# Ledger of designs, part 1: miniprotein binders against Homoarginine-6-hydroxylase 2-ODD-C23.2 (2ODDC23.2)

Every score and structure here is a prediction.

Target 1, 357 residues: Homoarginine-6-hydroxylase 2-ODD-C23.2 (2ODDC23.2), of Arabidopsis thaliana (Mouse-ear cress) (q8h113)
Amino acid sequence: MVIYHRKVVFTYVRAKRFYHFLNIEMVTDFKSLLPVIDISPLLAKCDDFDMAEDAGVVEVVGKLDRACRDVGFFYVIGHGISDDLINKVKEMTHQFFELPYEEKLKIKITPTAGYRGYQRIGVNFTSGKQDMHEAIDCYREFKQGKHGDIGKVLEGPNQWPGNPQEYKDLMEKYIKLCTDLSRNILRGISLALGGSPYEFEGKMLRDPFWVMRIIGYPGVNQENVIGCGAHTDYGLLTLINQDDDKTALQVKNVDGDWIPAIPIPGSFICNIGDMLTILSNGVYQSTLHKVINNSPKYRVCVAFFYETNFEAEVEPLDIFKEKHPRKETSQVAKRVVYGQHLINKVLTTFANLVENS
Positions, changes and structure headers below are counted from each chain's first letter, unless a header gives other numbers.
F, E and O are the ipSAE of ESMFold2-Fast, ESMFold2 and OpenDDE, as the mean of both directions, binder to target and target to binder. V2 is 0.75 times the mean of E and O plus 0.25 times the DockQ between their complexes.
[cut] marks letters that were taken out.
The coordinates of atoms that the task and the answers printed are left out; those that the model quotes come from them. Centres of patches stay.

## First folded at step 2 (miniprotein; from H3c with D10W N13L R14E E17Y D20F K24M)

Design c13
Fold by ESMFold2, look of step 3:
Structure c13 (fold): chain B 357 residues (1-357), chain A 88 residues (1-88)
Amino acid sequence: as target 1 above (357 residues)
Amino acid sequence: SEELIKQAEWLLLEVKYLIFEARMLMEQGDLEEARRLLQEATELINKAQEIVDRALKLNPDSEEAKRLLEEVKKLIDRLEQLLEEIKN
């Protein structure tokens, strides 16, 4: 009877100690669940130097840690960006993509435009298969010469639609808010990894580059049309603002199964990228995901990518090497130069686009 | 104005990091190292103050520069408080 009592007490104490760390396993036990995280307590304290001690922040940080260790995808609510703005971004994007093809071509992606602008349906390929989407590619603007010869090809202003007229102003406001939101989420993730809030805001990370893909998926009358082939994101963090419909993003979980990311109105879907995998010393792994379209309705997705500094040489951070040492059989992450990789991808993608146009 | 604001923001970020690290060292009892970090933070925040003042001179109506000035004042107060805690 003593043995029985100690077994029950031991089980309770262990469950309590790891309550926040085991929540991820309970969320994914049914393979149909992605975590939903209310980050409002984190945002309320994100500029406070003692944020790490706030009980609400500690709770959010635990949820972020569990989500990032498991699937690397989660919904963000309580993010402080108004539903009106989130919806207007999608509404104006719908309006642009509904224009005649000739109107959309006025902002066509070209080398002279810094590889910024519109791409027509079907010119992108992933693993040799056509992606059935159209898009506008946008990048952070920077002063001529700031990033030397490597950055020169990407210089120039973004090509914003002139119709609807308010598109540029709306999107610039939205980008500022997404940048701030991403930074604050990364402060939570930094705490989750055992660092200070600011580990992702060091010298090579505190002036982040960003990428935005404004994506339209045409409606289809077949099943399982590839809207966007399987991939991982390259940067630190992605915020996804997508239409509410049943055809959606699919995410590969730790068991190797594809699970749908069911739309939650007013939320962002948030995921980690390859640079965060490197910086965290492999503790958090970027996640394969794809878009499979089964809907007769046109669907919009506005993806904001929070990156490192353009010229960053990315390697595991020392604090996280100490907190989370790699196992002997683990692949040792190599140093990666972000800007060079981005430019190589841009040039390769454009060359393929021209050949498939 | 935009460049000055960015410079000030980066200095204030470094100040916050130094304060965080100093508090960890104080908890561990390494008070001399903590004091050195807080003194470095003080030098950086004085530099940030000068940059914010220049930004306000160029654009007196800048809401971001005004916000940064208030943040500078808050951090100065916190630094002095922590330096007094080390002395006691």
Scores: ipSAE 0.443, ipTM 0.794, lowest interface PAE 2.7, mean pLDDT 84
Fold by OpenDDE base, look of step 3:
Structure c13 (fold): chain B 357 residues (1-357), chain A 88 residues (1-88)
Amino acid sequence: as target 1 above (357 residues)
Amino acid sequence: SEELIKQAEWLLLEVKYLIFEARMLMEQGDLEEARRLLQEATELINKAQEIVDRALKLNPDSEEAKRLLEEVKKLIDRLEQLLEEIKN
């Protein structure tokens, strides 16, 4: 079983030089690999009112539809964010996590900080199990009182590391680019569901919330250490920027098998969340995934979660109910307030922290 | 100025949505409803133009407001074209 993994990695490293000649079609047939989607044709037309009619957009939309139906995870290439920026985000994140614990504690997460900042190793729990990671939790900043009593819990600035000094400015730039990229991918997903490009933006994304988790996974000498427990993402779309040299993310396919999400340098791993499952009337199911720490080296991952409006009452969109009718008894028909769910998750995580401290 | 830009961007998005729906209805042969949507889109694009003009008056060098003005012009031309196609 061990021999097969080395051959796939070697074929992939050679494939970087042959990317011009390898018909992207052949890589899609391996049920064992996540699809790779070049979204550059979608991005080239994302501001055009007739983008839905562009042949390049139609091809990308078809790939997005298949990926969202079959696995709910895909690689994104041709995304327009510079490799230098993507790599600098990871490099500076390594630099932060290499700091003394006392320095990391300068930005410690607290309720008074709106649950923004540094979480030490072992603070995060997934399904009642302790996760072996540390993180910086960031949320979209908003004015005091903007989101009423629900939003009050998350009020405050993000706690950016002061070391490295450029970290804040870098991450704010990165957030902007991830926001724009996420919006454009969701236009493609909206088309894939048979709507206009604007179905999400018209109702649910007028003021999109975002969450960013800057995650550090310590090196381990044991196999199968859970870095992050098995879960689905709650939001719409996740953009994952991970270290290129370590395979840790595992994705559960439709057959129930765990597929390793092998890093592709310069790509994002993209996945869909539970809110997109609801909005799509259950056409696209969020995919269960986990992180296994399996390297003696420290690993970083930056997860950007593109979300609905904070106050969004998430239900199946009418256009997708019409195009993809389901029996009313579907659990997918449950109205969920995004902000309330987020707050409940944050408070539950913090309560567990206080009990275990 | 930033608030005016955001308001204009949302109106432009609504116009693009209405154009998409109108075209789908035209392909289905529902020209009456398509015309209604294009008329609504025309009202919205005119509001967007007024907002962009106000933004440019406040900041004539705003590259964002200039980009929005060019987008407004393109959408007006498209709406005029589609309204003419429905009359024939």
Scores: ipSAE 0.037, ipTM 0.330, lowest interface PAE 3.3, mean pLDDT 85

## First folded at step 6 (miniprotein; from h1 with E9D E14D)

Design h3
Fold by OpenDDE base, look of step 7:
Structure h3 (fold): chain B 357 residues (1-357), chain A 88 residues (1-88)
Amino acid sequence: as target 1 above (357 residues)
Amino acid sequence: SEELIKQADWLLLDVKYLIFYARMLMEQGDLEEARRLLQEATELINKAQEIVDRALKLNPDSEEAKRLLEEVKKAIDRLEQLLEEIKN
């Protein structure tokens, strides 16, 4: 294994140029910047047999490795999803959340709807604290009985807004593109971990579940309003599409400080989840993050969560155990059933819904 | 048709995986195990071809099935190259 010690030049967005545009005195501490990764070289080779030897891929892989080791968050550019589509997703999301409450309730989340649909403001709780957001919860659709009795709780179609009318078709297209993008990023991460490009496409990962949260954060006139409480994401990867004009996402760095994840137009914010931590044999740790509502303007965020198979019993992959041996006492050795965890989370959230409705 | 396409995609992925590791083993000088993986990949790619041919019989205009056929051909060509390299 030729560890190409190529000096991966992190194209840190030189804070100064973007900062001048946004008039934000961002903390110039180099530790406060998430890496920006152009993945276009990886995407250009994603179907090639010899992709691992491509110089452009090797450079991207080295950037992904550092980002996943150091912070677990990075910006993705060169991702191949059109800016028009990304922006239209946000625009239509704004349009939905601007609808009268009675119209939003037409797609209200219910147990009979498989816990899919609209959650009103103040219903979501993170770590026992109320989150100041509204959302549409979407999950991968599946045939009745596909995931047995565990999956039964989530059975049903997604409840897409009927206004705007094109919202469903737009979001289904967006989900497909996010799925493909997530797979390709994971090929780079798989290489970064010293596996084949395909370690995250094995038996437990070939039929990946996905979750999408379409989130609206109301405008606030108060400081430090928690839009979403501090958490790690559970899955493999998260792709965040957010409004470009508002900094709200906060990422906890290795020093324990909260770093603002400033939006970059046309980028995704990508982060790793707890399942990736497990699969990597704990090499890549999921990072604690939160959302602070700090704007008087309404903010939208579309979070796409690329998950394992619904039934996956997640444990460290053998290749990564071999490449990155750890002492057996690592908490990472716990088998976790993804679908069961998801259901427990949904039911817990819904119990809070019923108590506060 | 969609199920056939999905099965062919999975077999093609398994072939790509086996090719990757066979090359690594070849570089390490483990030609016996590399040859075993290439033989397994050859069996899988032949199955993928059969599935794609069935998908094309059902829908000759399927762009996805046509794409898979070209990917299967590339995989066969790559396997033939590697099998020739391992003999020398």
Scores: ipSAE 0.656, ipTM 0.875, lowest interface PAE 0.7, mean pLDDT 87
Fold by ESMFold2, look of step 7:
Structure h3 (fold): chain B 357 residues (1-357), chain A 88 residues (1-88)
Amino acid sequence: as target 1 above (357 residues)
Amino acid sequence: SEELIKQADWLLLDVKYLIFYARMLMEQGDLEEARRLLQEATELINKAQEIVDRALKLNPDSEEAKRLLEEVKKAIDRLEQLLEEIKN
């Protein structure tokens, strides 16, 4: 008999006992091995000329640095976005996904719709494996012609649900707040890397593109159904707003073990992406994560991706090359053009969607 | 106008960036380079002021333009303070 050992609980228990014997205090909640960071001191000062010297900001910056060097995932509290809005986003998303299939299909993803819209359960693949979820894909809207021929494929408005009727207005408000929150968190991360607050707001970063995936995971009667295969996020930061009563997100820690990201009500889960790895000259590494579903209940996850400018050519920032020089054994991803890679991913994903539909 | 507000906001961001590094140079004793950055920031904030004034002429009730005007005033005061510190 071959018995798969659940390492997550075992590893946590051993670490807690080990720290006790070494006279080390456990800082995080035993239900979650991920840091919980109250960023309200950062937000209170993020527009001040002297923010970098504020004691509260310095403390938050230190916590951000440790989290980004370690696991690359953390909970954000004190973020200023109301519980009512966070919950209503999920409630209205539940309402949409509960509609009959033919109603959801009214906003289906198509090339004519700029690759924006609804995709049904089972047509999405990650790393060659089927993802058991349905979703609405949304992208920042931009003026026709702004990004030339390459950007043309994503032109057009997002396809918002018409039921509930208030969905569009609520989500546009939410996106604005998530954009502002992400920018302010990145000011803290910029300070953590030793730069000014504004290193992620240079000419190629100050008009950020964004992606939002509004995801529904059907309830399952089987164990370990893949809701979303293992991956890293491409952009700078991701803000995850997920159902509070369902743990499905798993994060790969520095020891190579998968640990659960237990939902904390009223928080965002925040993680760093591949573009931040490049920009930081490899100091912060994006983190593999996946969604494994064991719940008979339907689960909603609204993921907001804060990106670079569409036409950004991304390479390590000079200040971080100077402050964190590359070691001979270290490698940072090659220079990339964000918009071209996004379009390639969009076209490849849609081709797979058509093949499997 | 949304375009004027966006342009002023980006100029203000550049000013904040320049002020940060100018202050760092002042603390290191490199006053010539700090002065150069502060003079560049002054040019940019004056341009931002003109843009905000145009935005308020087009829409005097714009809360965004009023917010930017307050930020521009704070930046001008800060730049004047820092340039005076260099002289002393």
Scores: ipSAE 0.791, ipTM 0.927, lowest interface PAE 0.7, mean pLDDT 86

## First folded at step 7 (miniprotein; from h3 with L13I)

Design h8
Fold by OpenDDE base, look of step 8:
Structure h8 (fold): chain B 357 residues (1-357), chain A 88 residues (1-88)
Amino acid sequence: as target 1 above (357 residues)
Amino acid sequence: SEELIKQADWLLIDVKYLIFYARMLMEQGDLEEARRLLQEATELINKAQEIVDRALKLNPDSEEAKRLLEEVKKAIDRLEQLLEEIKN
């Protein structure tokens, strides 16, 4: 039983109403554009017990609710991660992908490395089509045996590039900041769904797994080269740090049109995943997206996927089932073990690698 | 019509939240505040009904508007039930 402090619930309901009245007039048609959300008011109150009562938090929550309902993608500004760090991550990622192939192979993905490391161009397939990207796949590190026999497949350290030498320490810092940011965004989303700020910090979500894909998209001289095929993300939230000078990410809107996710310097693109769709009792739908390589220049993208607990049996949260009741026949009612799904995905990707190598 | 449907859906969501919080307050013995939330929910659901009725007037064959009308009716019934439970 989430002990809602009586005042917080009441003030949140009042604040939401006030926001609904204000926002009926400001329903920006997010169908054609990705919303930009300054989350700084949310972050300023993220540790306050009465955060749900703060007018600035209520504003951010209202924006998050609209974005998650209408498009499932938004820009995040005011996120508190330094531009220098964000840019250094991209810079060092470029430096790695510029290395000779033999150097990149020093961190080659292998089963013995827990499926962590470098994937060459042409290894990834989405819906049976080859993706024109290379990547470093990283996963949250955990102690041997922590996740039983399921987790054994992913056991091992991340394989960080040795060149540049500072890359590991930079990325570990970045992962921590992305983890904290994701948690705070989810507090806003939890409020938007009408829960306490902490619904995504319950037993199922107290030890969130994460995946990070450090992706390099080669320059192309042809139009409409698929860098990454159309898909939904599986997790809770994705934080995308991309090159500022190239538009490649495409988001499918509710009308079925592909909207370009134009880079905004210093912003993250945030999107919701399939697990958040389930947990929200289908209130927020994950959005189909793809990457098209349309530049002769090399492009990098760092995607941080904030996930459930590795062993989480993902089902709709009781509070969201109660607030947003659906007929039991909805596909959303399927219990999915996150870790098992992740392993199946990794093994399938690797099988495709072996067949196409 | 699509905008009206969207507005009605939003109001319906707000009503569901108010109902949820009202029930939580009822379980806590805070019947006065629960009653206030249910009254607020009643105002919102009536507005949602008016919007859905307008949407149906514009497009009588809208399956989405018909669905929302049925959800609005269920919400009204639930509100009436909860208001009666608070009196007893």
Scores: ipSAE 0.048, ipTM 0.352, lowest interface PAE 3.3, mean pLDDT 84
Fold by ESMFold2, look of step 8:
Structure h8 (fold): chain B 357 residues (1-357), chain A 88 residues (1-88)
Amino acid sequence: as target 1 above (357 residues)
Amino acid sequence: SEELIKQADWLLIDVKYLIFYARMLMEQGDLEEARRLLQEATELINKAQEIVDRALKLNPDSEEAKRLLEEVKKAIDRLEQLLEEIKN
């Protein structure tokens, strides 16, 4: 009996090691797959004065550098956010989108609600093409008057679902964790670019605005339905929490090929955005990606966008201009005012929503 | 209370940034500039300590303020060490 128990445990452990070995080898060795990066060594040291010298941090930084120079997308594991929370966020989102349409409309986007809230299927457009998804648009809340006249239209609380009742509290906890995680990943990226860990925590970057899109893609019986048209993300870093068993995200690699982002349970998909391209002086370039639905099952994706400060005028950081000089300064050197761009996008999106309602 | 925690955290980030570059300047032999950065960091960390103490007075149960207090203590120790290294 004792020997039987030891044989069963040994066989089970061998099978788990074999699957882990194959997964790691295949992801690392295949150029057509996105890199998988265990960032736990980075997170363990990210508050230390000497983090840049830690061997584990150095290894993670190298992986971040290669991923950001190549595809601009990677899976993040060892991130410290519990599987329970990651899954609960998706479960609550499924529950909300399954409600009758009239219930979802109780939190619809309106100017009075600060352009926050529910957006029905078919009113969102990307590059002039209709996106077959529904969503809840959430933005960082801020005190009245903080961002002057430009920010006034976006003032007010997010419209969180009341069903399930715990939705708001869990999402606010989740957003806090995603904000901290994004900041810590950016410390690794800052080191990868040759700066201190803190180059993305300067005065115009340390109080980040954030956007969250809580997205539902209806199941389809047709092939290649566009759930979200091809685009790049505007901010610094995006964390994507998607359903585990439904592959729909496609990423354009440096060769111009669309590669699938196969879900890995418990991971985030992480990608860089346009503001990081500017800040890095063009060393890291944001990556075109799209969502193509081929599944008859409903798919949820919760996207957290880590941005600059609302008022930031974004230009290449001096240290990265020095370390990574470029010859075409007029195109990448353009200054971008984040808050004005965001408000223009918000107002344009709402105007299109009204026209298509 | 949350605003005080944010202010202290930002000061601590500035201190860490200054320490990082001060150490690089020390390695390059630019001790005059390194000392200037460390003196600036010392002013900022003293301010951060005062702000964290105020935050803890208002909300003694704040885990973030407790964490920041420990980081401030570590920063003070690190700054004293580096300033002593420059003297020799």
Scores: ipSAE 0.792, ipTM 0.925, lowest interface PAE 0.6, mean pLDDT 86

## First folded at step 9 (miniprotein; from u1 with A33M I45F G59A)

Design u6
Fold by OpenDDE base, look of step 10:
Structure u6 (fold): chain B 357 residues (1-357), chain A 114 residues (1-114)
Amino acid sequence: as target 1 above (357 residues)
Amino acid sequence: SPRLERLIEAARELLKEAKELLKNGDLEELIKMADWLLIDVKYLFFYARMLMEQGDLEAARRLLQLATELINLAQEIVDAALKLNPDSEEAKRLLEEVKKAIDRLEQLLEEIKN
């Protein structure tokens, strides 16, 4: 009798090792679908006048060009933000979402708070479907009246969790670092499009708005629960800081297949937005993505959206029209006002919140 | 080119905004404006170099003249920021970036004579 138990344990350990090997090999094959880009050479030269001629920059630019053409998503490593900070952001986010509902409601999103703060589970809708997440919505703070009547809807301070007390200062530091990182990635993308490094830092882009969603995805015991419905991001770039132990983000490839964006510890997932599609004269298309809650464990994700100026009237940049001419009949030629789009989205989301509250 | 004229116009608009901000801007506004001016300087240098390589020395000189005006105003703004807060690390950084911009300007001005 004792010999049979050892054989079963050995077969189970071999099966687990084989499943772990198959999972590692499948994970390695799936990791190959989204490019990993070390941007450290780009960052090392970001302030240099000759950065465009640097061999390390040229290599990064070539990787960014391929990633933006082929998939619109990539991992960023060598980004210079400390792992300790990245992890602390996730840890504190877990701590907030673990709080009693009554404590989370102390920072409840309201119109009087400029639509900043906590959204409960089931309030967010994507394409008419309910999303299974809770979030804290944050926006760049600005002086009252800075953005006129359009901006008035979003006026107010961000509502940060008061526990832990250091959460605000941590997130403000994180926002600054994400802003600088996004700016430097866009310099690489600008070069990849055949412009100067600074094409995304012109009049309509030099005072970038930002949005940050601190997102909590509840654990589920069912398969294919939609954490966030399929969408493209609206802005220029998105930086995603996610839990390292759960695969949930799905990216639609050129073949129409959903690729899992497996977490890489210490990386950001970066993707391009609809405004970058417009500005690039449609060279780089924003990629459809979704979140599937496939874990019984709670998952956090901090999405930082680097945007245009709030009042930006976005159209294809002249340099990219010249470098990448398209027929005028393309949908890409539509002028859009970023701030107005954002407000319309916020108001629509809030209307859904009131109807489902 | 029409694109070059738009670039020149945008930089002149920024110069105007920066001159107004220098009168009443707070430390954060001054730092932000100095950063914007230095970005436009970097932009102008990039295109000046490109025009030099194309043999359009006249257009390159126009950009370098404009860059000179932006650098001078960036210096004034950084000096104003440092007067408000001598310990501002961001203002100190921008001061070093202004110095680098001056050195690069001098280099490009020498290259365009040869």
Scores: ipSAE 0.780, ipTM 0.910, lowest interface PAE 0.6, mean pLDDT 88
Fold by ESMFold2, look of step 10:
Formats: sequence, C-alpha cells, structure tokens
Structure u6 (fold): chain B 357 residues (1-357), chain A 114 residues (1-114)
Amino acid sequence: as target 1 above (357 residues)
Amino acid sequence: SPRLERLIEAARELLKEAKELLKNGDLEELIKMADWLLIDVKYLFFYARMLMEQGDLEAARRLLQLATELINLAQEIVDAALKLNPDSEEAKRLLEEVKKAIDRLEQLLEEIKN
C-alpha cells in the first residue's frame, strides 16, 4: 500500500494553486517536498526483542522504505536529541568560523595532524568544481597501529577548536548521540529491506567509522554560488544539522529535477549513501545533492557520516540478495576496502590543497 | 541453510574475539564487546523465532544454544568491566541487559519444547 505524507502533499498542491493565482508567491523558496518521518515509535522499541512486530515500528519502517526507494532523503523528527544540543552545535560552530583567520589556522590540516583540522575557503573540489566553503574535517579516532600501514596516515587525535572552550566536549557528546541515532535508523532500514533489525551490525559494519564535516558557507551577493558541488555520499547514512533560516541544499529527485530541502527546525535531514546502495543489493540508491548559496548571510552545516568499519570490503548482504534478486548481474567497482578509499580521498584532497595554496 | 551457517560462523568469530579481549581489554573495549555480544544474541533470537514459525526446530535449537554461549560470555565480559570500574553505569546497564537476555532465552527454550 502507498501511504501519503498528508501535510507535505497537501501543502504542495495549495502552494501550486496560490502561485498561479498571485505569481509573486513562487519567487520565494518553497517548502521541501521530502518526506517527514517521525521515528519516535522506532526509537521507543529499538532495544526490544520484539521490535519488528510493534505496530508503531511497522508504520515507521513503511515510511522509511518508501523514502529510501524514491528520493533517498527525508527529515527525521522524534529523534530524541535535544533542540538545545542541536542548536548549540551550530552556535559554537558559528563562533569558531567568526574567529580571526590566524586563530583558525592553529588547527589547520597537516599530514602530521592526520589530515584532520581546518581548511580554508576554496581549497575543496567536488566533481572538478571549486566549493565555496570552509570546513573542519574530523574522523573517528583509533588506536595507533590498529589499521596497519594504510591507516597510519590518518592516525592521531582530531584537532578540535579550543575557542569556544567547550567545543570538543560538546562535539564528542554530539557524535556519540549521532552514532547511536544512525544505528537505530539503520535498524529500521534493515527491517524495511526485509531483514532482521541487525543486518547492518554484522562483522564489517558493527564498529562503524565516522566522518564529520563541520562546514561554513560564507555569505554571497551573487546568485547560484556553488557551496558544495553535486555528489552522492559514500557511506551508509548521513545526518545533516543545518541552519534553520536559509535553504541551500538541493536534492535530485527520480524525475531528474533539483528540489530544495527546506530546513525544518529541530529535525535532521537524513540520506543514504553509496555503501548502503551496495549493501542493499541496489534496492536503495544514493541520491545526488548539492549546496547552492544565494544568501548574504553566513550559513553553518554540520554533517555526520555513518560509515562501514574502516577495514570493510563492501559487497551486497546475502539476505538482501535473496530478498531482492537482480535481473542483471551488476558489478559495482572491484572490491573496494572502505579505508583504502577514504585514505585515497584524503590524500587527493590534501594534494589539491597544496596546489591551490 | 547457507545464511544459517554464515550466522553461526559470525557468532563463533565474535566469541573468539571476546575471549581474546578478556585477556587484555580496557574498560571501553569490554563495554563495546559486551554490547556486540548482546546485539548478536538479539539477532540469534530473531532468526530462531523465525525458524520456529517455519517448523525448523532443530535449526532454532542450534541458534539458541549459540545464544546461550554468547550470553554467558557477555556476563563474563560485564563482570570484568565491573572489576575495572565498579561504578561504571554502562557496565551496570549491560548487566541488566544480560539478565533480560537470560529471561528471553528461557522463554524461547520453553516455546520450542511445546
């Protein structure tokens, strides 16, 4: 059965008729057409032995399935992370990016810092296009030697801002909460694909690596500045915590149209990544998205990426091959170890940084 | 049955890792391992129940026997974590989860006899 998001569908139809009547209403950004999913019934039962049979969980799982089959992007409400923390993360990030350039450079990305830290505006490229943002790159920390020679270049602690002084403690708390939230959403997604809740918590997935990009988009006085070029996310699931008062994120729908992801206060924007596409045997496909900046105001976006284990060699899960067999044998790229891919991207990004400095 | 065999092998590998970790693991490692063992118990319970509904009681018993091994080792890991830090709220919570897993195991074992 097809279950409609009544508020979203209704608002879209009314706005379209209002546009035809007045003409002026369509000049402003329109509300997002992405699904809004209250996951509180899922979270209430996610530790329960019988969660798969709970009526509330079943309803959320149906909504997750439709969202992931269609657009691969949705808003998450009822997630249990406090509004105060979500807002403080953004407020402290604004404060850091407002510091003098010399202060931000104290935590700049270097090879000896494990390629962690601050990068200035204009040094990042996506699909060959310059991204007009600044950022702090953070990665899960791991014990020295754990991932052999390939992991050695990324060893070391994250370089957290010391100003504001509580930044590190705040972000470490936030990361733990985002990790747990992502795991619980993935239990719902696992059920949506026809598995047990725990199919994304197996050997190569239960000790997830994570990436956090803490992004600042400078204000602009020209239209259509590329803040971040079109891309798909590499991992399993992304949680996006962005400023509430400006729409810059755009998502490519199944019809090939770019639609705006209008911020909803107190929500996360959640999307699936390339590794989930592979693990699901292609049932859920990651979605192109970009950031186009038209605002004179500075905008912050804190993106949390829930990944596989560092050492994972990713292939479709057997249960999803059984549940969702393909007509045609598809060969996604030769066995890619997640950690190798990550290190290659890190080194390429740094080489471009040197070239553009 | 290939999926069943892979499930069993994965749980056996985790048991080996847990036994090795018990030798030299710190508090954080022990807490993480106990959590993984208990998640695998939930995974085994899910598929054991599914097999019972399909009438494959022998396969279900194999999974419940394996879950028993995981629960026992999770208890041992939690005890080791509490020895390192008796005031660990995470370890105390995991001890409660072990007790819940034991109760559920008893329920499933009784259902399979009938």
Scores: ipSAE 0.815, ipTM 0.932, lowest interface PAE 0.7, mean pLDDT 86

